# Miniprotein binders against o13629: the designs that were tried, part 9

Target 1, 363 residues: o13629
Amino acid sequence: MLEAVTNPKSSLATFSKQLNGLLQAKVVVCKSVNPYFNLALENYLYENSTAKHCLLLYTNSPSVIIGRNQNPWVEANVKLCRDNFVNIIRRKSGGGTVFHDFGNLNYSVLMNREEFSHTENASIMIQALRNLGVHARLNQRHDIVLAQSQRKISGSAYKISRNRCYHHGTMLLNSDLEGVREYLRSPSTGILSKGVSSTRSPVSNTKLLKAEFIKQVISCFLLHKSHSTTTKPLSKPRASSKRLYDIEPKSVITLEQNDLLGVPSILKAVNELQSWEWTFGQTPSFKQHLESTELSVSMDISVVHGRLEKVIFSTPNATLEHELSSIPWTGLCYESGFANTFLISGIHSKEAISILKWISDSI

## First folded at step 16 (miniprotein)

Design e02
Fold by OpenDDE base, look of step 20:
Structure e02 (fold): chain B 363 residues (1-363), chain A 119 residues (1-119)
Amino acid sequence: as target 1 above (363 residues)
Amino acid sequence: SYEETVRKLEEAIREAKESGDPEELARALLYLAFALQRMGDFDEAVRMLQDAIQTARDIGDKEMQAVALAALGLAYERLGDLQRAMDYLEQAIRVAEQTNDEQLIELIKYLLEWVKKYQ
């Protein structure tokens, strides 16, 4: 039994070398399907990558990714997502809500602010698609669409800071497009949101193999970014078929989740992305009107930071209106079944119980 | 505010422990758990409810025990552990049935069916 005395100094030096390699990498392929980890990794590379251009590629497990300024209760069926263990994640970029699954590939191009070009990055993706026989184009909304059907195969968003930016997007390979519709269809009624609304478009799969598409994206990216550094007028096109083999192995890194569990900033970012306060508490203020003709009740809700600020009941029964208004709604998290705690925390009239049940079924 | 309520309940829990009043302790723990649930702190609510259930059991308060078990079920429902939610709601029903409080039994049964509807 050879006790591998893991010399802690050798492990730290190896880890430091790997981390430096990651921060200098032109391409990062993440094997993790954990959407919190992948978005944390994207943020980590955004903040720490020293590469002029870094391409991150990853796939998420089934997850609803909402834009920075979106309302999850408008953009998704929050309840259905919870019931099916579909993660709802608020990204740090703008734009609309997207569904991720194993049939989708995510790309992120991280660069200096001055080099920001959504069209350039889209052209790389379009070239990779073309090399695999898929004819696509960029539309006026900066979505990548199939040339024939005009169906969306890739959506994108971006984040721009003072010095750095990223442009990221989806690529539909073999996603469950029916499941996407269910998770992205809110059952919520009467919501007046200040959040950014998603524009829905007809979607399609490219039906490409993920591994082949990844190879083409990496190739097209590295070729494109190698030409942008040479300001010298290219004399005669020497058909130097730089074979995929002449890519210095140091330029492309493959990562697993375990490789970065020791990075405190990634763990912090994972914990932030998993938090209710980030996911739901960052929701823009909204109002909701609910009405039950059967119970002869209406309810007006004001929601701030994902919590109830004000609840107003209207009923023909003044005693019932007073009873419902006496419940301490303010500060309560807006979520399905929030009224259930009140069903067991006090003595209520039969009418108030019926309304609390209705609230628990309606939100 | 909920934060002020939490502070007052934490004080009440301390006082109940110092005085050796298990009834007030169970009540304060339960009310703190309800406040924490309302604030979205379900992990801390679970801890308070576990203590409330134990205290209620030790004094033989079946009503408090049933309510605390039901609240624990709801806390696990919020945490996404639907199996544990149902298990505690079912335990709450079994304890509530020993109180002959038909209203409490009906409410906990409703909560169980509400959790099941979302499986």
Scores: ipSAE 0.324, ipTM 0.747, lowest interface PAE 1.7, mean pLDDT 87
Fold by ESMFold2, last read:
Structure e02 (fold): chain B 363 residues (1-363), chain A 119 residues (1-119)
Amino acid sequence: as target 1 above (363 residues)
Amino acid sequence: SYEETVRKLEEAIREAKESGDPEELARALLYLAFALQRMGDFDEAVRMLQDAIQTARDIGDKEMQAVALAALGLAYERLGDLQRAMDYLEQAIRVAEQTNDEQLIELIKYLLEWVKKYQ
């Protein structure tokens, strides 16, 4: 199958033909749990798919996914994530921060701009839920919620350009909703951010088996797209739903990460998404004000492209102010613990050491 | 700028190697690693620190050896390798305890607890 795309001995004609098959697929189910690969694949299909509608399904290993214009130090506990192998990734779509784990399914519908309809895509998800006995509806914020409790089970976001768009979201199946909270609780204070802030809603799991939900989503998606030339929503449960996946297996491609390791544009996108410059360096410029009444000091920081641009200390102790200002703050990567190397890299007064510890405990 | 600092320290390393001054070599490697860590170049900082640790060990400079080990632990924390970060900071404490520098011992112990704060 698509393993030939990664084979170094494959002919260029064979490679091109297999990529063309991928770009014509109506459904792509990606088995990788690598969030960098999965987001790179989504962008690749967004830019290159020739199918009228393409559904991408994937699951990520534990990851905090921030929106294009968000501040990760506002939205998450970055050190806690790093300590627990939880990825922090900036996605290319707007909106707020979400958590992905092995207990949710991610869906993305890629289409031409004129075909965009988030209500149509939501109706497909709602039908798949209903076929499995879960009663849900679309609310006023375009979230899918359980009909009984009104708790959110799916949120979505979109990316729309001149010619292309995608509408993507999460479906909560059996996610660790309680354990997620600590990763999304930033320890930072005093940040004045121009970035987008998250609006968080009460959530619930559907308790559906992922394999069964995937089968229903594929079936509902293919039947809806193959039988309709209009955007009329699938608002009602359907009796005798056909599993089109079993009828048209060439329309559904299953991918492993190794299938596409030899595709240069995907590899380049993976490297970009993994870079500090993308996730942290693309953060909108921000300022932070920190005060300690105990130490009689304040610190004002401006951050541009994730690096300290300006640091100003205010304290009645002029000697201490000069000492702190002599530290080479400008150009330093903004991050929890950024002051730590200064504690061991010079001779500092007892007062300056106390302030450096305070900075390390505060950021 | 940190870029200018890196260039100057790379020249200092070359000069220390040419003159056969291992104390200056260890210092230049260590401060290059600090500059790299502050810029976010943690993989390169690890390489410089490994050389700094070996050079400090060769000349018997226990304080510099402890500082370089602690810096290596901090670099691994930023790389997401918490176990190596703790191991190197613990090594740094053991080496620092062979010195008379009680403040260095206290600071490295603080850094170990900072690295461990979510354990």
Scores: ipSAE 0.831, ipTM 0.944, lowest interface PAE 0.7, mean pLDDT 87
Fold by ESMFold2, look of step 20:
Structure e02 (fold): chain B 363 residues (1-363), chain A 119 residues (1-119)
Amino acid sequence: as target 1 above (363 residues)
Amino acid sequence: SYEETVRKLEEAIREAKESGDPEELARALLYLAFALQRMGDFDEAVRMLQDAIQTARDIGDKEMQAVALAALGLAYERLGDLQRAMDYLEQAIRVAEQTNDEQLIELIKYLLEWVKKYQ
């Protein structure tokens, strides 16, 4: 609903005040589970927040999140995701592929470039875990692992620009770890990719309640950041400082997607993140070799910007080879089932039909 | 290129409408939809396929009607609407069974099973 149509001056003043408060907030807890909105919000805060440090916390509905330079057909089962309403999203930061669900909490710390640290935000998360009885350590890959089992409970990635950066990561609370393996198991074979490959580690859940973990993360974050600006020991804050701190308006903001419907840059970012051109078209160029001994054929594919550039068939049947090569492969989107429309759109020999089915089954 | 193919088919559609040739109109709409699907323009392909299905029905071409319905099902699968994809492929099979084209029936049944692979 557009409230501005009924009382535009009041609605615009309230909206502007809300945005200003958001851009000054030290902590934003977003209730939306829409991963496109949550990533767009992260980018919006990254570009516009005036807070020295801003912590964003959110959870996504089931989603496969691939890194900026990864190949989704190497990292995930794209058709299985599509069939089960599991989003596939390319994020703007580097690193490997992760699966998010309702049992996962994401954090993102927005800061100035010169303040970036691979370890500082992890130490805050580790302290929050310790306060709740979970003993964890940072390993050499900058993953957070359980101290006893060494199983991974959190991974992170970052984005750095000229003057701002964010460091974001996951925290496994009560995720469906069995389900995550299915979506991240690519059925594709023979892909030679120049993209970044994921480093997969054994994972575990912390079994913490999300509300309790959020409370501890916020507490540890705010204490850590205020401690860095004082000469007094952490154990002895001044009462007057604490009272002024407690009165500070909008130190912690809870946000919903509908609160930001009127921000054009967020809408633009959501649309970009949802586009095929971003998630699939930005894939680094790759090649694929497929072979069927049953059909006595091999297929070599080159893919650029998610589209077939060249396809070469090899088979001892030269007539069949020419038939298959006459199909207009160049420019076709690389997707699970990309050969399916050719099965019903032309005149093909029975041998070519068998090979088209094989291509469709080989995803 | 597919862009050139789209422009050629758009011209063919215009010419078929002017000459009153509904058989060529249905064919041009269907092949335009295939080109759009292969380029990844699924929403536009759906619109063309709806027109192709109606034109094929109007001229009584059940094979073309079945092909267009199957293509529509494939477009909805790419759009993530598995229920519509299966519904249109099932409709395509029923129409194809009213023809003597046994290969077409088999291919559409294969596509239905492919769409249902993880069901």
Scores: ipSAE 0.831, ipTM 0.947, lowest interface PAE 0.6, mean pLDDT 87

Design e02
Fold by ESMFold2, look of step 22:
Structure e02 (fold): chain B 363 residues (1-363), chain A 119 residues (1-119)
Amino acid sequence: as target 1 above (363 residues)
Amino acid sequence: SYEETVRKLEEAIREAKESGDPEELARALLYLAFALQRMGDFDEAVRMLQDAIQTARDIGDKEMQAVALAALGLAYERLGDLQRAMDYLEQAIRVAEQTNDEQLIELIKYLLEWVKKYQ
């Protein structure tokens, strides 16, 4: 190992071989819990994998994952997330907001556009669940639900481009379903959003052990895809993940994010996903109307690319209206507490201070 | 625009350094930090505020020192460092209490409670 580290040619050859193996893998199990890395890895495999089908499995640390066209201030409590180290990340696929934590498994099937199927991935997951004693079915919205209770245990979304696509979802194993509701409850009112709204469904955990579910998903995936190559059914038993693994051992790769620190396109994608401009700045334009009967004021806000475009105050006090309108609102980053620096900058009337506090308490 | 404001304040900082005017330097650094925070550049705002705090301390301007400390606390809140945010706001209160500006004291106390909203 020391000799490999000190010999650049040996280390480069080994790294190149590992990357080629990754791009040919039928299954990738990523041990990172970093949601920015995991989504960047998904996109990297989406763009570069040469396997006909590639299954990516991963888990994220506590995160609010919003869809490509959603408004985070409608879907989540942004300050509560920030205060508790809950990530907010915009994914590249459409659909609604979900919460990820250590108690769920994320799955993504990467494929060529012509092979896309809304139901194929669900069938694989349902078989894996059945093999572990969980009876589930696909509902009309293409969610996987428990057969008896109808409670949702898996939702999915997809990204379809000209040549490639992925179909990805979340399987609830032992997630904290009670403790996470407050992160998804926005404190904001009066927002008129052009973004896609989430429809929340009752959810449940499967209570499965993650390691056992991963093994079963891999087994069912590999068996399903071998049959898709026009292979005749031969014998029973079927669905043993150990047997198929043993036949195609180089088809399954386990990796950590340190294995890919040398891939510049992944680093670039991580930086983009972490940026304010991506998560918040890509929000569809929206308006917000706020009223205070107590203060006899209303405020109308237009937001474009996550920044205030225009702010209009309505109050019977014309001097106060002029004072508030002199504040440089345009270009201000829309976030919880965006008015706070105005409270300590410049000189304001008592009435303006009260209104600035009201804005801070309302957004 | 905030971009034009940043350009003007960077020029004011250079001018204040060349002329040896620490009162203008502290003020320009503080206003630059406000502009950066309002645009969402919190890491750079923190760097400007550290300089503003030291310059305000050096010239004995307790009100500006308290304002700069409070702004630093707000910047750390936006960066997700709630403990540091609270620590700097508490420091800001202590410095503000050495002034006769009762409104500033009340405002910084309000901001501390706002930062602690979900604690």
Scores: ipSAE 0.814, ipTM 0.942, lowest interface PAE 0.7, mean pLDDT 87
Fold by OpenDDE base, last read:
Structure e02 (fold): chain B 363 residues (1-363), chain A 119 residues (1-119)
Amino acid sequence: as target 1 above (363 residues)
Amino acid sequence: SYEETVRKLEEAIREAKESGDPEELARALLYLAFALQRMGDFDEAVRMLQDAIQTARDIGDKEMQAVALAALGLAYERLGDLQRAMDYLEQAIRVAEQTNDEQLIELIKYLLEWVKKYQ
């Protein structure tokens, strides 16, 4: 019985070598559908990748991805998302809210700041689409649209730091476009948000097979980025058909969900992305006015960091107004603060409870 | 401030543990969980509510159990675990029905409907 003394140094060395391979990869295909993991991986590659250009490709399970400076209660049906186990995630990039599902492919091109070109990256995607018979173009909003119908098939956003950037986007293959509409339609009324509002556009699917599209994107990306490095005017047009085979096999990495669970920075980023404080607490300040004619009540809310700053009730019943105003609203989570007041037995009249019910139904 | 409320409740929990007062312990745990939920710390609220439910069970306080179970349901709703949210709210109703507190029963039923209206 040979005790396989798994030398812990050998496992660490193997892991370190794999991690270094990831950080040098020109293409990373993530097979995980966990949106928190995929966005954490994107951020990890953004911070740590040594590649001049890295293409990340991934698909998320059904998820609403809000922009860095957006209000989730304005941009999405937060209620409906929870109900259907649709994750709401705040990304670290700007731009508008998007829905991800199994029918969408996400791409992220990570590069040095000096190499930032949204048009080049869009051209790669357009070429990949063209190779599969889909005619698309870049519009004035930097969306990729179908050439004939002008329907949006890809939205994009970016993050630019001092030294690094990424340009990422969606590609609608076979997404649930009706589900997209429902999850992205907030039922909330009376919100005055300082957040960035999403511009909605008519969308369409490309109806492409994911695997074929991934293959084309990788090919187009590697070809495009290989030509950009050869700035030496080599005089002779040697039509050396350097076949796609000279792609060092280490240049394309496929990741499974579990491959990076040992990376503390990824775990930290996953936990950050899952946190209420990141998702909702990073919401730009907003105000909401609600009014019920039936209950003869109006309410003005100020919300800062996803928490109630001020709640003002107005009702003809001074006793009821006092009762509602006696609740310590300040610092309550906007979304749960009202619901939690119900559990405090003996404090509220039937009228106050009715108003709290109405508020909980209206936010 | 909520931070001051949390601090006071943490102190009350400590004092209740030192004095061996399980009623005050259950209450302080419940109120801390409410404060944590109100602050958006649902994971810590779940821990406090689990302790509150157990403490309330040990003393036979069915009202406190029902409230703590309902709060646990709401904490899980906020965590996106709707199945647990519904299960705990349904448990809370079943426990509340043993108290004959119609107002509490109606309230928890409303919370369950609220969570279901978000289905």
Scores: ipSAE 0.030, ipTM 0.281, lowest interface PAE 5.6, mean pLDDT 83
Fold by OpenDDE base, look of step 21:
Structure e02 (fold): chain B 363 residues (1-363), chain A 119 residues (1-119)
Amino acid sequence: as target 1 above (363 residues)
Amino acid sequence: SYEETVRKLEEAIREAKESGDPEELARALLYLAFALQRMGDFDEAVRMLQDAIQTARDIGDKEMQAVALAALGLAYERLGDLQRAMDYLEQAIRVAEQTNDEQLIELIKYLLEWVKKYQ
């Protein structure tokens, strides 16, 4: 626990020592379930950790985590997520959309760029699973799958910079796999996105206890990283797994959210991750075509930075087309029900109201 | 741009306060709230709508009050507070029913049902 020290000078020295301990830690276990904090912590460790290898472990509250270059309106039901208090977060890593909940463990291995290996980090997880009686393997997509059913139990993504990288992933322990499908199913139609699309795969839970899996992951990680410094082949795992926690207790840090509230860069990263501009404004440009045969109307939307750039209507009624085109669409945030403000902010023809309602129901 | 609209409406709010024109003040607050909602600034929109509702109430403009209440409901929907969204839309209907504006009543009823559809 990074104690919020009541005395400012002793607090700064203690805080600095604790922060230095965090930056040197081989393993960080975060107890926070705040997904914004956990992703901010991951980024903070990515930028500031001095450890050769750092393993971050955390769990998020129910959250849709989209890749850096993904379209949230394609990858998720944005409205349903909002209405059910499921956070939508754009991560700084690439790859596809994942759902996080209390039944998931997230892992992140932070390292120097030269040490980046998809297979190495996956092997640690596979060994931890094996130690708990779960037989898993790495597939061709670098997903960890159950050996028998080939069902995905861990997805991964990575970020590589000039000097540092991280490889992070999910481990499905006891997640709500049915509820996840609804949040990850966009109702949106006619979207032509420049964003990266997710590949869906059949998933399963490992049904492991989180605390046991964490212990195994930490043990396997510390063992693997201790042996990578010694050229000796992995001789049989001697039963001495107990001794590794005893040898370097200072290498494993447990954190709570309150422990890092005093770090300005973490607060800034939390605020960035919570912002509309980051979450939605960073959406790659897309177009959407909508059509109503009943209303004899078509609509073409271009969206840039999550805002309407252009809206084009086509109707057999030129007066109605002119009325709809006169609405100040440009700059409007793209979101479900964006037309609703126009329903109450102006006087419209009956036909225009019907179309505005249709737009509101379709997006 | 919406940013230019915001600036103009902020000026109109200032001028309306200086002139003591509560009708123009209510209107400018409401339109600023719409612009802010369109920009994704729902927290500031809530503040402007609260002021608009109070100003509209003080001058007895029930139409403006109903519209501002409905807009406040929509702002809370965007903030994820569906209970407040429904409560303010229901209040907006009750106020709108006192105007006999059937179109306004229908629109606010539609918005309420639209919010409910996703619960």
Scores: ipSAE 0.517, ipTM 0.826, lowest interface PAE 1.2, mean pLDDT 87

Design e05
Fold by ESMFold2, look of step 21:
Structure e05 (fold): chain B 363 residues (1-363), chain A 119 residues (1-119)
Amino acid sequence: as target 1 above (363 residues)
Amino acid sequence: SYEETVRKLEEAIREAKESGDPEELARALLYLAFALQRMGDWDEAVRMLQDAIQTARDIGDKEMQAVALAALGLAYERLGDLQRAMDYLEQAIRVAEQTNDERLIELIKYLLEWVKRYQ
């Protein structure tokens, strides 16, 4: 961070050393609950970490996190989220939509592309769970499920590029599982989406204490990664093994958001993630068909970059069709209530007003 | 396009200020705010609406005042400030009731209920 203090050169040198330590860390535990900062930090470490493997652990305030290529109006109730201060955030990795709250732990393992494994991080998580008395296994979809009930306790996604990748996921500890239902239940109908759809599974909490789970995950991660370059099989701890902190004294850091306020690339990433253009404007193009038998009308909408591209009305009343088509639909942000400002601007027939209300009630 | 509409309305605002025409100023501010809301520039729309409301009040145009207040409520709903959204829509209803424009009153009441639909 670039703070103004009594000795700016000394403070700048200290900040640079702290930042270099972050980029070499094997484990980063971030105390921020700001989902925009946490995802920006993940991307920063993904691009800049020099550690062979880096584990990032964090928790987000209530948030709906959609995958890179998903449609938020298919995956979530956008207005309900907005009305209840639940963030909707597009992440940079693929996959389906998840809900984060204070009752789960998010993990991300950053690594070089050639070291990617679909099962390695799951094995670490399963061992940490087993050490705390929770019996879990990896299923065909690479979800971690409770062994007996088969209910999902962890899902994950990947970002893979030419040189780097990360595998990140969510571990359900004491999450509000009923809240998942209401925020993830889209009221939308008639959407034909090019985006990736979520596959929903029954979920359960592990009921583990977060602090104890974090300790076990860190321990299992560091021990696993300390043996990953050896040709000898890892089978049994030796009695003469060094204690964990003796072998990697700078390998675990705890980070607060204020530690990185002065990093321009993180600030830029936070601003991008917060933008409408990222979360909603990066939605794959889609179409929507709505119809009302009561009003004898149908509406076909094309949406590109989160904005209305084309709107076609079909109704037996040609005068009404022309009236509705004269409304400047192209360029509107696709959002709940996008027709609302037209209700109070301009002069419309009673029939057009009824249709505008129907649109507002349908989207 | 909305960009062309914004440019034309910004010119109209400049001309209305130079000529001292507050009726045209209020109208141009209001329609600029509508265009900004539709483009997704909600913070700038709020600023334009605050000016439009004040100008409409100064000239005694109750219908325009009510419309501008309702638009402000919709902008705050989109910004996630549900309490301000409801407060401004309620103000808009009270001002609209002074006009005897029954259709406007009914439309603003509909918008208030729409804003509250998950409450």
Scores: ipSAE 0.814, ipTM 0.946, lowest interface PAE 0.7, mean pLDDT 87
Fold by OpenDDE base, look of step 21:
Structure e05 (fold): chain B 363 residues (1-363), chain A 119 residues (1-119)
Amino acid sequence: as target 1 above (363 residues)
Amino acid sequence: SYEETVRKLEEAIREAKESGDPEELARALLYLAFALQRMGDWDEAVRMLQDAIQTARDIGDKEMQAVALAALGLAYERLGDLQRAMDYLEQAIRVAEQTNDERLIELIKYLLEWVKRYQ
């Protein structure tokens, strides 16, 4: 049975017992679709879990998840994400940009640093897929791919600290793969970024039912981690389906969003992940060149911490160049700074407004 | 420095008040609000924009009032208060419509649609 952690309307003692249960759990299944909460929970378990191995499973609402050192304006169509209520979140792990939706299952294996293995965690997922008739393999990039088509079904990233690590990934079940392409295609041109660029790969859905896949992942994980304590080689476990549910009820916890909103460190992590300063302000420095032949203007932008450091205009109209250059660009946020400047442009020439509109449409 | 920019804009506000140039005053107030936002002083930016709105009302400058209201909306967007952001942008549109400046109305409508993307 999955033990439900309930919100602490119960006594502080009951909440403490539930929280201790969570921190000792071998498997945590989060029912929240809030990506900020789920990523905050992942970090909380990373920092506080006392389990030797903890498997976190969750699904996010539609979200672009960028790597720790990525540029959101290079990795995604930020405007399109906003227009469609797709969250943009900077994770604390490295690696490339991924899209999450209701058709994805996210997995995170939390462990001691010494136990970190790309192949071990992937083998658990590959075995779970195999048990459901999906033939997959690990490729040279540590992506899980379909054996026949070589299409990516799972991307992964990791975070390693001194004592702890996690290895997390996506599993494509029934995601909107067309929407994924649109949200992950930046319209921005002329960007020279110091950020880590994503490698795009052909993707596919496994077409598995989420609930069945979760059951198999939990089963394979618990079996694998139980045998790692016993030196005996994996003799083919006879498929006696019955004994796998004799999982000690304390080893698998189910959470809802409300269950942990009383935990200050989770709230702080949610607020950090929602902040502009974390999401966009942590963007590596970049430059952008923009040119409009129609407006006979070019501009060079330097962006540091998601804010304009320098803006240089070039136009054959010296008066217009002076007007545009008189605007106090420095320190404006890359996107919203241009929107704000567009408002200030109400006081500027018609030509300057046309250029400011063009800039706002081009970034 | 941002502090030097603030000082220069405070001087420009004084000079614009002394010269009686409402356009330069509006520009300087808006630039000061953005300088304060750049410093992370969102509360002072909001206060400055509120002062700008009051100043615009006192001089009967509906254009400046609309621009300052819209800037206040954008300041609340930055503070994560999207409801206030929209409310002030909508108020800015209503004031701008009294100016018959179609360009200003278009600009503020564009900003409202821009803020609605964050909802």
Scores: ipSAE 0.192, ipTM 0.678, lowest interface PAE 2.5, mean pLDDT 84

